# VH-VL binders against E3 SUMO-protein ligase pli1 (pli1), part 2

Target 1, 154 residues: E3 SUMO-protein ligase pli1 (pli1), of Schizosaccharomyces pombe (o94451r108to261)
Amino acid sequence: YSRPFAPVVHSRIRFRKSPFYDILEQFNAPFVVPACVGTRNTISFSFHVTPPALSKLLNDPKQYRVYLFSTPSETIGFGNCLMEFPTPQMELRINNQVAHANYRRLKGKPGTTNPADITDLVSKYAGPPGNNVVIYYMNSTKSYSVVVCFVKVY

## First folded at step 8 (VH-VL)

Design p2 (from p1 with heavy chain Y110S)
Fold by ESMFold2, look of step 8:
Structure p2 (fold): chain C 154 residues (1-154), chain A 121 residues (1-121), chain B 113 residues (1-113)
Amino acid sequence: as target 1 above (154 residues)
Amino acid sequence: EVQLVQSGAEVKKPGESLRISCKGSGYTFTSYYMHWVRQATGQGLEWMGNINPSGGSTNFDEKFKNRVTITADKSTSTAYMELSSLRSEDTAVYYCARELYEDSYGTFDSWGQGTTVTVSS
Amino acid sequence: EIVLTQSPATLSLSPGERATLSCKSSQSVLYSYNNKNYLTWYQQKPGQAPRLLIYWASTRESGVPSRFSGSGSGTDFTFTISSLEAEDAATYYCQQYYWYPYTFGQGTKVEIK
């Protein structure tokens, strides 16, 4: 007889290495931002900073940061994922405050987009209520997967 | 290989200060928190504090905060722990320990050989 | 401060027997949002520094024999040596890394009869 089929679950996204930061911990399972053509869409999810990460963040806020990453969903199983936002036509809110990031892609230069530094918008308490992420967007031709990570910056 | 090499055993009198060094090799010294843990003879382990060698920020157990100073010298890859106003109950083996870098940081994967400190008159 | 209480203080067993050690925490070290317990087990032999065996309560460090295991969650944790060997004679410590100050249990000494 045959074994039950179990799909591969990608619990972690492996981004291309950067000389500007190291990814130390991923706070959420990859959250899917579906393709959306000719319409507007809104998605939301939550994440929590872990107690050991919070300790480092509070003690060394210039060196330890919280970044939001995005990459096309179909690439997340392969490693060397490139940072790319779903569309330039988007707004990111963390705990109902607008995050300021450059969502534009550079033509012919994949992976030139920086992750969003959301550190100053993240709750500095462990446990409830955690952190709420809302993405308003339109005209994303692909599905994207979004994670929030703890990083050390250089 | 990762190695933490501590300075040698010391005999001290009450009221003096001690200063223990811990030289890290085989890894990027400034990327990892360094911790200090002591153990009196026949007793358990006691966390004293730590340092981020990159920026110099420190955390201490409150029971040592007024007596302990932790520093790091990036150019020599060496951490230092100083304990002032020594008393006989400070007699212990003192360890430095390196914290893991990713995911399970807060656990210690590499330890120095220990520095035996005896405080007696 | 999170207090860790280990029992028994001393455990004297013969080779091949199962050793069971307890570590109880004064408050939970489980972060419910990621379902991880911030608890570590170390082995320390006389004259040596501690050796990391298990982190996240149940994950063995690389190179640690499979006879060593950890279990439990929240405030109650167990460390088990499934078939005791002579080289396992040591003192075992639990440590929490949930919040500063990091704290250790007082230790359980495992002796071989």
Scores: ipSAE 0.541, ipTM 0.833, lowest interface PAE 2.3, mean pLDDT 89
Fold by ESMFold2 at other seeds, look of step 9:
Structure p2 (fold): chain C 154 residues (1-154), chain A 121 residues (1-121), chain B 113 residues (1-113)
Amino acid sequence: as target 1 above (154 residues)
Amino acid sequence: EVQLVQSGAEVKKPGESLRISCKGSGYTFTSYYMHWVRQATGQGLEWMGNINPSGGSTNFDEKFKNRVTITADKSTSTAYMELSSLRSEDTAVYYCARELYEDSYGTFDSWGQGTTVTVSS
Amino acid sequence: EIVLTQSPATLSLSPGERATLSCKSSQSVLYSYNNKNYLTWYQQKPGQAPRLLIYWASTRESGVPSRFSGSGSGTDFTFTISSLEAEDAATYYCQQYYWYPYTFGQGTKVEIK
């Protein structure tokens, strides 16, 4: 599957600040989840936890977490992106294990969706092969960009 | 403005213990790891260990693990390093240093003024 | 433990000259999956704490003059001052932050003739 042409490539997504966590590091270039109406689609990509992040994660796993974020692709590059999953009709797998997150959107309440906490599914080893992300989905009316980030929670 | 202010110079005898304070201001103390680095006169820098002030977890260089204790008091925004069973080779300037918060955490963007410690007979 | 070896021990140079400092690591500090080297350069003047200049081997910290630069990858790193100024007389240290314990090179002293 081919992605739409993007004349500007953004290497990082700037999300609206949250009182419940701080984003410390983004592990992957934003990965596009294309729109998919009336059909099913599957995407996959990988990410690697960096050695300094892994040290913090192993030392303080209650305070340092790995979150998966998503936002409409059209909004990146302007800052203050809101957390939103592509569709409630999706399944997220990390390293072949089903992640459990609330994919629900509430109309008229942008920014009420929590990122997925995938910490317990992430490899606790910095070397190969890394971590595999698979998203099975349908009925996403927009393209979304997905990043996995290292966060400090409060 | 971020500031790390350390306790004053000390003169110690071999076998005694050393306790240095490092008070952080101008930032959220519990968000940043605090590190301890020492430097003997005319010598290079030596990393001793660190602490996450939020949860109190620590890491140490193995050469110090049985002699060094690193703690933090969240209510006063102060980190402490204690080194026991002092020897003459522990004579050094001791620094606290704050690591970067994002991306390149593990590098030190703010340092205390240093605490000169002399261990002599 | 990752050992960092700096050379030369001392450089004595005139203002306007190019200073080239080496830092060699006993193990790679490159994380190949993000292509970043976890290596930092500090400047330390007598009686002062170190000052952060370069991180990720080649990224200048904000406010650091452009005459300071870093290069290299894996195990071999170079720090360059393109045109020395009198205020650059200092000792320069490399540091790795790939794994604990964090370690420093022994330093290169730059003197202005």
Scores: ipSAE 0.530, ipTM 0.825, lowest interface PAE 2.3, mean pLDDT 89

Design p5 (from n2 with light chain S99L)
Fold by ESMFold2 at other seeds, look of step 9:
Structure p5 (fold): chain C 154 residues (1-154), chain A 121 residues (1-121), chain B 113 residues (1-113)
Amino acid sequence: as target 1 above (154 residues)
Amino acid sequence: EVQLVQSGAEVKKPGESLRISCKGSGYTFTSYYMHWVRQATGQGLEWMGNINPSGGSTNFDEKFKNRVTITADKSTSTAYMELSSLRSEDTAVYYCARELYEDSYGTFDYWGQGTTVTVSS
Amino acid sequence: EIVLTQSPATLSLSPGERATLSCKSSQSVLYSYNNKNYLTWYQQKPGQAPRLLIYWASTRESGVPSRFSGSGSGTDFTFTISSLEAEDAATYYCQQYYLYPYTFGQGTKVEIK
């Protein structure tokens, strides 16, 4: 039953609903963070805040935020995904500034990891050069997919 | 069912002010930006401004900034638009319109029935 | 501000004919980074408020008949009614939501002969 299939490409990730925020828009195609056992790795990608989202961010920055989400790549397309970072041994940089988030996964409590609120680090301009994301990590046993989303917080 | 219900038609004289209400029902009022758009008879649509009902922040077309006030009352789920120093050119149908919540926000999925305002010299 | 110019001003056609409406923007409303055009189409029947038909230039809103479609990118956009029906007599407006102030085209009135 183990046969090669045509690649399945998901342009969006559907996360489990949260009582604390709504996801309004995904800014980038899911970016793969490969597994990395016994070594260190670095990945980078860019995203751009859309003009309508930027307007809301500037007008109401307490209510509208930019969150970085991560989920195991293998779970995409099999129902609602849970928020999970690749490893607690990681550093996230947005536009060359360190983002501070809790990367720890609570043992036995999937979906308890919060997305990273990177709002204060994103460019307040919709055009070039956009926003650069760099992830330094080690000891990720699975591949993860990362998206940056526009959210409304409750 | 989502509805936007506006206050009734008005006849005004130049120099007066108008105040139009727009009551939203069938949805969470504070989640959606509310916009005001007017249309003179036989003319196109003209965006005037908006409000985020949750925090009260507003944007206005520069043409109206000194004459228009947009407010919202969260407790009654009602938005208001006031236009001062009326001129005959302000004769129009005034609409409130709800902005889409996700993805293609900036487009308007529900509109009020319109409020006809006549400013006679 | 971004000016939208629609043509023709009036289009008189018979039922079953194809209606083609143009909307041209003074500035691009394409956000190249997501490949989305921030352009909508509304229908306004006489005595009624506008109705959303198309957003992102080509995405049909729920409940909108498949005879309505939109295409184009950047500054040049087309709205098409593939087979005109009597109830389609209305004025059609394009709107940009790329930047404030949001602006509308002046409209194209579609009349049924």
Scores: ipSAE 0.560, ipTM 0.840, lowest interface PAE 2.2, mean pLDDT 89
Fold by ESMFold2, look of step 8:
Structure p5 (fold): chain C 154 residues (1-154), chain A 121 residues (1-121), chain B 113 residues (1-113)
Amino acid sequence: as target 1 above (154 residues)
Amino acid sequence: EVQLVQSGAEVKKPGESLRISCKGSGYTFTSYYMHWVRQATGQGLEWMGNINPSGGSTNFDEKFKNRVTITADKSTSTAYMELSSLRSEDTAVYYCARELYEDSYGTFDYWGQGTTVTVSS
Amino acid sequence: EIVLTQSPATLSLSPGERATLSCKSSQSVLYSYNNKNYLTWYQQKPGQAPRLLIYWASTRESGVPSRFSGSGSGTDFTFTISSLEAEDAATYYCQQYYLYPYTFGQGTKVEIK
């Protein structure tokens, strides 16, 4: 029954700044995508766009976007986190629609992975049921933390 | 130092139009919504509308929607508010106000000095 | 539209006293999914523009003295000045930013005796 040392839980993830967007708001507490070696796994969670963000998103969808970010859980709290997805063999669904993003990362080029732009799949309504995120993945050797953020793009 | 500097006081007659400028400096003008809020003498604050200076999109309180025009000039970092068909009830101090950029956007961190407008015969 | 009603209309208090101001909203301004209240408090001194003090009902803006605080949730909000100073004589307004049109309370004037 004993859990002698609980993992540190961070409410916010601070990503390295990008010249292509600013992160304006984080919509969810970081959601853990556990490691899974030699097997498949599925995780799901929900997020809700806040009322002020929804207004900006609906009025100016070219400038305001909703991005899904991921970073290795172990890096949180040790400086500015880099964008990295759990595995290139993953599928992301938002409200039961497949999101199209590049999940690849290159050795020797840390931080070159783009967050997933999920704006067109997000419900444009602030009430229930919100937005459902499902990640199907396999062979992730690390645990990852996932957040959905409101961003302004340049 | 963020500053919002408004055009000077005006005296108008009923039926005329009003145009107030608000020049922003010390920040990236196109990154922040600009709002217009008025205050009749000795009374409370009344939100009129806003603009996204980058794309020009606007929102208005319904009571002003057909009388108010809000624009922005990116090259001069200046927002404008025009109010047509003026009435004596439009006598007020008119403020521009900058919306917060992140987190609690929808609240106003910097305000212009205000422009006093008197509408009388 | 969301109507904000402030009380009292005027407070007259001595330096060092505790001021308590109420703001009541006709509709909830709490977004239950993030547990944040979209309510702001401003201070306005005579002849000046409003000054942002508190947002999210209880979060102090940078540079705002700790004697200013906000509390409450949903429809009922309180703004407190724990120990009044002479410079706190002003009118205080609440504002909601949950839905357009953004609206303000009618104000509470705080006078120092």
Scores: ipSAE 0.583, ipTM 0.842, lowest interface PAE 2.0, mean pLDDT 90

## First folded at step 9 (VH-VL; from p2 with heavy chain S54D G55S)

Design q2
Fold by ESMFold2 at other seeds, look of step 12:
Structure q2 (fold): chain C 154 residues (1-154), chain A 121 residues (1-121), chain B 113 residues (1-113)
Amino acid sequence: as target 1 above (154 residues)
Amino acid sequence: EVQLVQSGAEVKKPGESLRISCKGSGYTFTSYYMHWVRQATGQGLEWMGNINPDSGSTNFDEKFKNRVTITADKSTSTAYMELSSLRSEDTAVYYCARELYEDSYGTFDSWGQGTTVTVSS
Amino acid sequence: EIVLTQSPATLSLSPGERATLSCKSSQSVLYSYNNKNYLTWYQQKPGQAPRLLIYWASTRESGVPSRFSGSGSGTDFTFTISSLEAEDAATYYCQQYYWYPYTFGQGTKVEIK
């Protein structure tokens, strides 16, 4: 006698290594952005910068940044994930301010989309209320998983 | 192999300054914060301050901030700590320590061998 | 600043016994939003620099024997050596890394009888 196993849950996403930054810490469990065919959708979640990360961010904001990453949910656990946004038809807001990022993938070159640098929109305080993320998007044919990470840039 | 090699033992008189070097090898020196921690004979550990070797940005415990200078030389992968206006209470073993790079940064994963400093009249 | 108080000052035990060390913090070092305690344990043998054993209060550093463990949350922390070996004779320090200045407990000396 057996019971069904729970679905595989990944608490962390391993992205392909970049020559331009190192991922130092993931601030949130991967948040699922569901597929949204033929309609518009809105999702929101929150994250908190940890006290040690905040100290580095405040001391050296040119070197330490906060990036938002996205990857197709189906690829997690099958090797190093590639950076990809759900759709070019999206808007990202951090603490009610529009983030300006390039959501487009370069033609024929997977993994060429940059994560969103949201550092200047993130609260510079470790306690409440934290940081609110809102994604407005349209016509995503896949589910995506989104994480906000602390990074060191070169 | 990660190594932190400190300068040798020193004997000083009150009112003088000390300057200790800490050379890092076996890793990317500019990626890791370097910390200074001292230990008086038969006593516990006391954090003094740190530096980001890439930017030169520093933090100090308030009790030292008017007497301590922490610097780094990227070209030689060497951090320095200078403590001025020495007192007999500054007699201690001084350590440099490297901070973890990711996740649990603020914890020290590599330490120098220590530099014994004696301050006596 | 966050003050860490360790007890007992000295613990004298025989090989194979369980050693239990306490570290109490004057302020919580738990970040409730990620449920992590910013508390580290070090081992220092005579004439040597400290060695990292445990971070996040309970996570064992790579290469640290499984007989070493940490537990607790907020302000009260415990370090345990489940079955003492002769090589475990050392002084053990807790450290917080929640806020600057980083601080250490005054140490617990473990002696083997």
Scores: ipSAE 0.673, ipTM 0.862, lowest interface PAE 1.6, mean pLDDT 90
Fold by ESMFold2, look of step 13:
Structure q2 (fold): chain C 154 residues (1-154), chain A 121 residues (1-121), chain B 113 residues (1-113)
Amino acid sequence: as target 1 above (154 residues)
Amino acid sequence: EVQLVQSGAEVKKPGESLRISCKGSGYTFTSYYMHWVRQATGQGLEWMGNINPDSGSTNFDEKFKNRVTITADKSTSTAYMELSSLRSEDTAVYYCARELYEDSYGTFDSWGQGTTVTVSS
Amino acid sequence: EIVLTQSPATLSLSPGERATLSCKSSQSVLYSYNNKNYLTWYQQKPGQAPRLLIYWASTRESGVPSRFSGSGSGTDFTFTISSLEAEDAATYYCQQYYWYPYTFGQGTKVEIK
């Protein structure tokens, strides 16, 4: 019966720590991908790589990457969020180029999904027009929140 | 606690080379970029360059590119700066500085004690 | 390269007075898409290394007294000591970290009378 008194605005998503990368910076406010059953939906948003991040990315692209993360919107206020894509029936495009990622979630293995490495599709210039993200999807039973982050990989 | 300890003061003649060490302790050495900044007597601070101690990737101010070498030894948690073909204008205190890891990286939250270098004939 | 110009060169004040230091950048260090200014303030006492006080133009580093503050945006920045104490005698430097090469202002020396 209780509904939250007012929506809590979360500007940052705190993902579970990974032995494979560290999240150094989040580039966008969490963007909502609504639930969608029995039909298809399309969402789009943009982000900009900051000048200091771009410097590291250009200097050392093997270690510094740009990852797209997703987690159920209901979880973003609790911390320790697990990486999960909205549905395996989706296509991610960055600057109108198809990104390659494994969208599947393994049964009984929450948090085994890797974020999408979109580094090679991201503009290597600071400033306009930035980077455009488009997600085509269907059959997502939950709402998801999506962020693009600067990461250091190990 | 986080510490950056530099090698001792040096007196050099013009044309010689300089090599300064900076040992980091109290943190994960390979996670943080290390920077070199110098300060001539009674003057301001001048950024020279940096290194990613994990990958070895470097950046330099073009003014020093042909004379400066920056390296790091992961096994000893030590960064090095070498400056060749010294001139009297290279007389300065040389600092190593660690940048912040996340969000506001590019600022320097820990500094070495400085190494005084005098270049005179 | 981004040039930072500080003024005044020297500021001589009594304890308890407010010190106001200026740093002007030759190019904007504001990234409009995140509204962050990539500008830092350091304190340096004689014979010591610089100490980080303020980053992102206005964010105090942990352990820095609240009398120190920073403000401004784009090309014009100020650093304020709200009530000057004797131990605040030092030279203060601004630094930009927007683009390489990183650059510093020439410093403002604060003297306590």
Scores: ipSAE 0.641, ipTM 0.853, lowest interface PAE 1.8, mean pLDDT 90
Fold by ESMFold2, look of step 9:
Structure q2 (fold): chain C 154 residues (1-154), chain A 121 residues (1-121), chain B 113 residues (1-113)
Amino acid sequence: as target 1 above (154 residues)
Amino acid sequence: EVQLVQSGAEVKKPGESLRISCKGSGYTFTSYYMHWVRQATGQGLEWMGNINPDSGSTNFDEKFKNRVTITADKSTSTAYMELSSLRSEDTAVYYCARELYEDSYGTFDSWGQGTTVTVSS
Amino acid sequence: EIVLTQSPATLSLSPGERATLSCKSSQSVLYSYNNKNYLTWYQQKPGQAPRLLIYWASTRESGVPSRFSGSGSGTDFTFTISSLEAEDAATYYCQQYYWYPYTFGQGTKVEIK
């Protein structure tokens, strides 16, 4: 399924609402994870938790969390994006620590994949260099856009 | 319509305590931090502190840390601010203010009508 | 603590004139990683609670007339009313929300002659 001609760069991904959390802020411009078939690939980028978000995170870490989201890049122009990881053949590292999340997608049930809760791996101190994200992956048949968001959980 | 309705004006003597209520309506009370800001007559605004109404977590300006208590009652959608050991310089209009929920949170998009408090001998 | 200093203290102008208000911060409220300034402008008319006008230093809140604008970055910020109307008589406050405690400037009172 191909996207219409879309010359505009989207700065924010609008995910479908969840009853389990609200997205309060997106920390990074969508980062592209290219398609990769028959080989392995690695991407990396950084993000920084904003000062007001740090205050809430430090005060209420059970309620305020940092989630990593992913959605097919081709869908971000069509609204209400669904959470989907590029491939089950992936490893996510935050600040060189392995994040443990369920990367599987259900073929007949789009939008059932949970974002990765990376809160406990995120630096809780101000200043550089921020937080480093590394994704090792294999056999992603589509391009995906990845964002890290500040969320309130229920 | 978002509304913040505060308790009525009070006249106090030095050394007494003050307790002001702020009832929120028209929104999900537990989703938004509630702040307390005061303004002495003819003066500027002074941030006192806030509360997360869901968890009860609070922050205070150091100037008030040992004198101010901020609480919230989820069942009545009401926040409370108590200020003890009152002095004449505590004479002010006291406001509750709701913090913006997303993106530029830390700014106040709704304010109560204010509660006038006079502390005099 | 971040101290905000506003100038002038009062500004007396005629309708149609341009009002320019300054807010200076004792330390930067710019987060360089997202290029956002954590500074807000409020309007307070006599006997009323403050009204949010501008956040992120330059972003107008919904429903705020376009004659109100904000600019500046880091430590130096400006609030402008491009063509004063009688209803704009008020005191204007800047507020920082970079770190606790949140702080306000002492205000600039705008009077219509």
Scores: ipSAE 0.677, ipTM 0.861, lowest interface PAE 1.6, mean pLDDT 90
Fold by ESMFold2, look of step 12:
Structure q2 (fold): chain C 154 residues (1-154), chain A 121 residues (1-121), chain B 113 residues (1-113)
Amino acid sequence: as target 1 above (154 residues)
Amino acid sequence: EVQLVQSGAEVKKPGESLRISCKGSGYTFTSYYMHWVRQATGQGLEWMGNINPDSGSTNFDEKFKNRVTITADKSTSTAYMELSSLRSEDTAVYYCARELYEDSYGTFDSWGQGTTVTVSS
Amino acid sequence: EIVLTQSPATLSLSPGERATLSCKSSQSVLYSYNNKNYLTWYQQKPGQAPRLLIYWASTRESGVPSRFSGSGSGTDFTFTISSLEAEDAATYYCQQYYWYPYTFGQGTKVEIK
């Protein structure tokens, strides 16, 4: 009949370990950024900093940061994911402010892209309205999944 | 193996100061918040404060009226708690406790053996 | 300050019985945006430090036997020992870690007849 098994859903993305930070908490379920060839697209979603994370963030902002991660959706569940943005032709906004990150891909050098440090753009309140993420992009040949994480940096 | 080893029992007089050490081993000392919790005889547990051993940043319960000082020495992997202007009500077992690392941080996954402190009038 | 009130103060039961302990919070410790309750349960035996059993109200710490469980949300929480064993005689404490100062319940002493 016409009722196939549901595909496996991953609520958490496991990134390759970095010597520069530890991921302590993922704030949102992975959000899909669809492929977009020969055209432009805009996506948005929200996340909330948890009360214990906020305490550390406010008391130790040099060590505790909020990073935005991205990886091709197809790679999730097949080992540790590498950090990769959908396209260099993108703009990330957090709470209507442009985030500064290096979106460049290096041919033959997978995993050389850093997550975006969005800490200074994140609301310093645990309650409403939370944080709004907007991605403007074009010419992404793959679907990507995006998460915002609480990290400790070295 | 994670261990938190505290300094030995003390007997104090009212008005004196107390200083307890807590040496951490078997883990990266500077990565984990260290907390101090006390328990008076026949009473429950009372959170006193914490420290980030790397940065030195601290938080305290206001109940201690600026009597509590918490410090850490990275080179010896040792945290310290000092309580001044002691009263008989400060008679308790004092524990150090290490915070859980990820996801549910704010809970304590390793505890020292406790330091019994008696403040006798 | 968030006050945690535990009941009963003492619970005396026979081996194999189910123990049910209550912890009530003066304020919600549920963060509605992630549906997590910032509540922890500890076991403490005489002369020993507390042992972490449950965090996020219902998640068992590694190495904790499956007979220990937690449930509840917001302000009302329950800790259950499904089939008491002799080594479970102890005092059990709830703790909130929603925000500072962290606070504990006054404890429930479980005695095995």
Scores: ipSAE 0.635, ipTM 0.848, lowest interface PAE 1.8, mean pLDDT 89

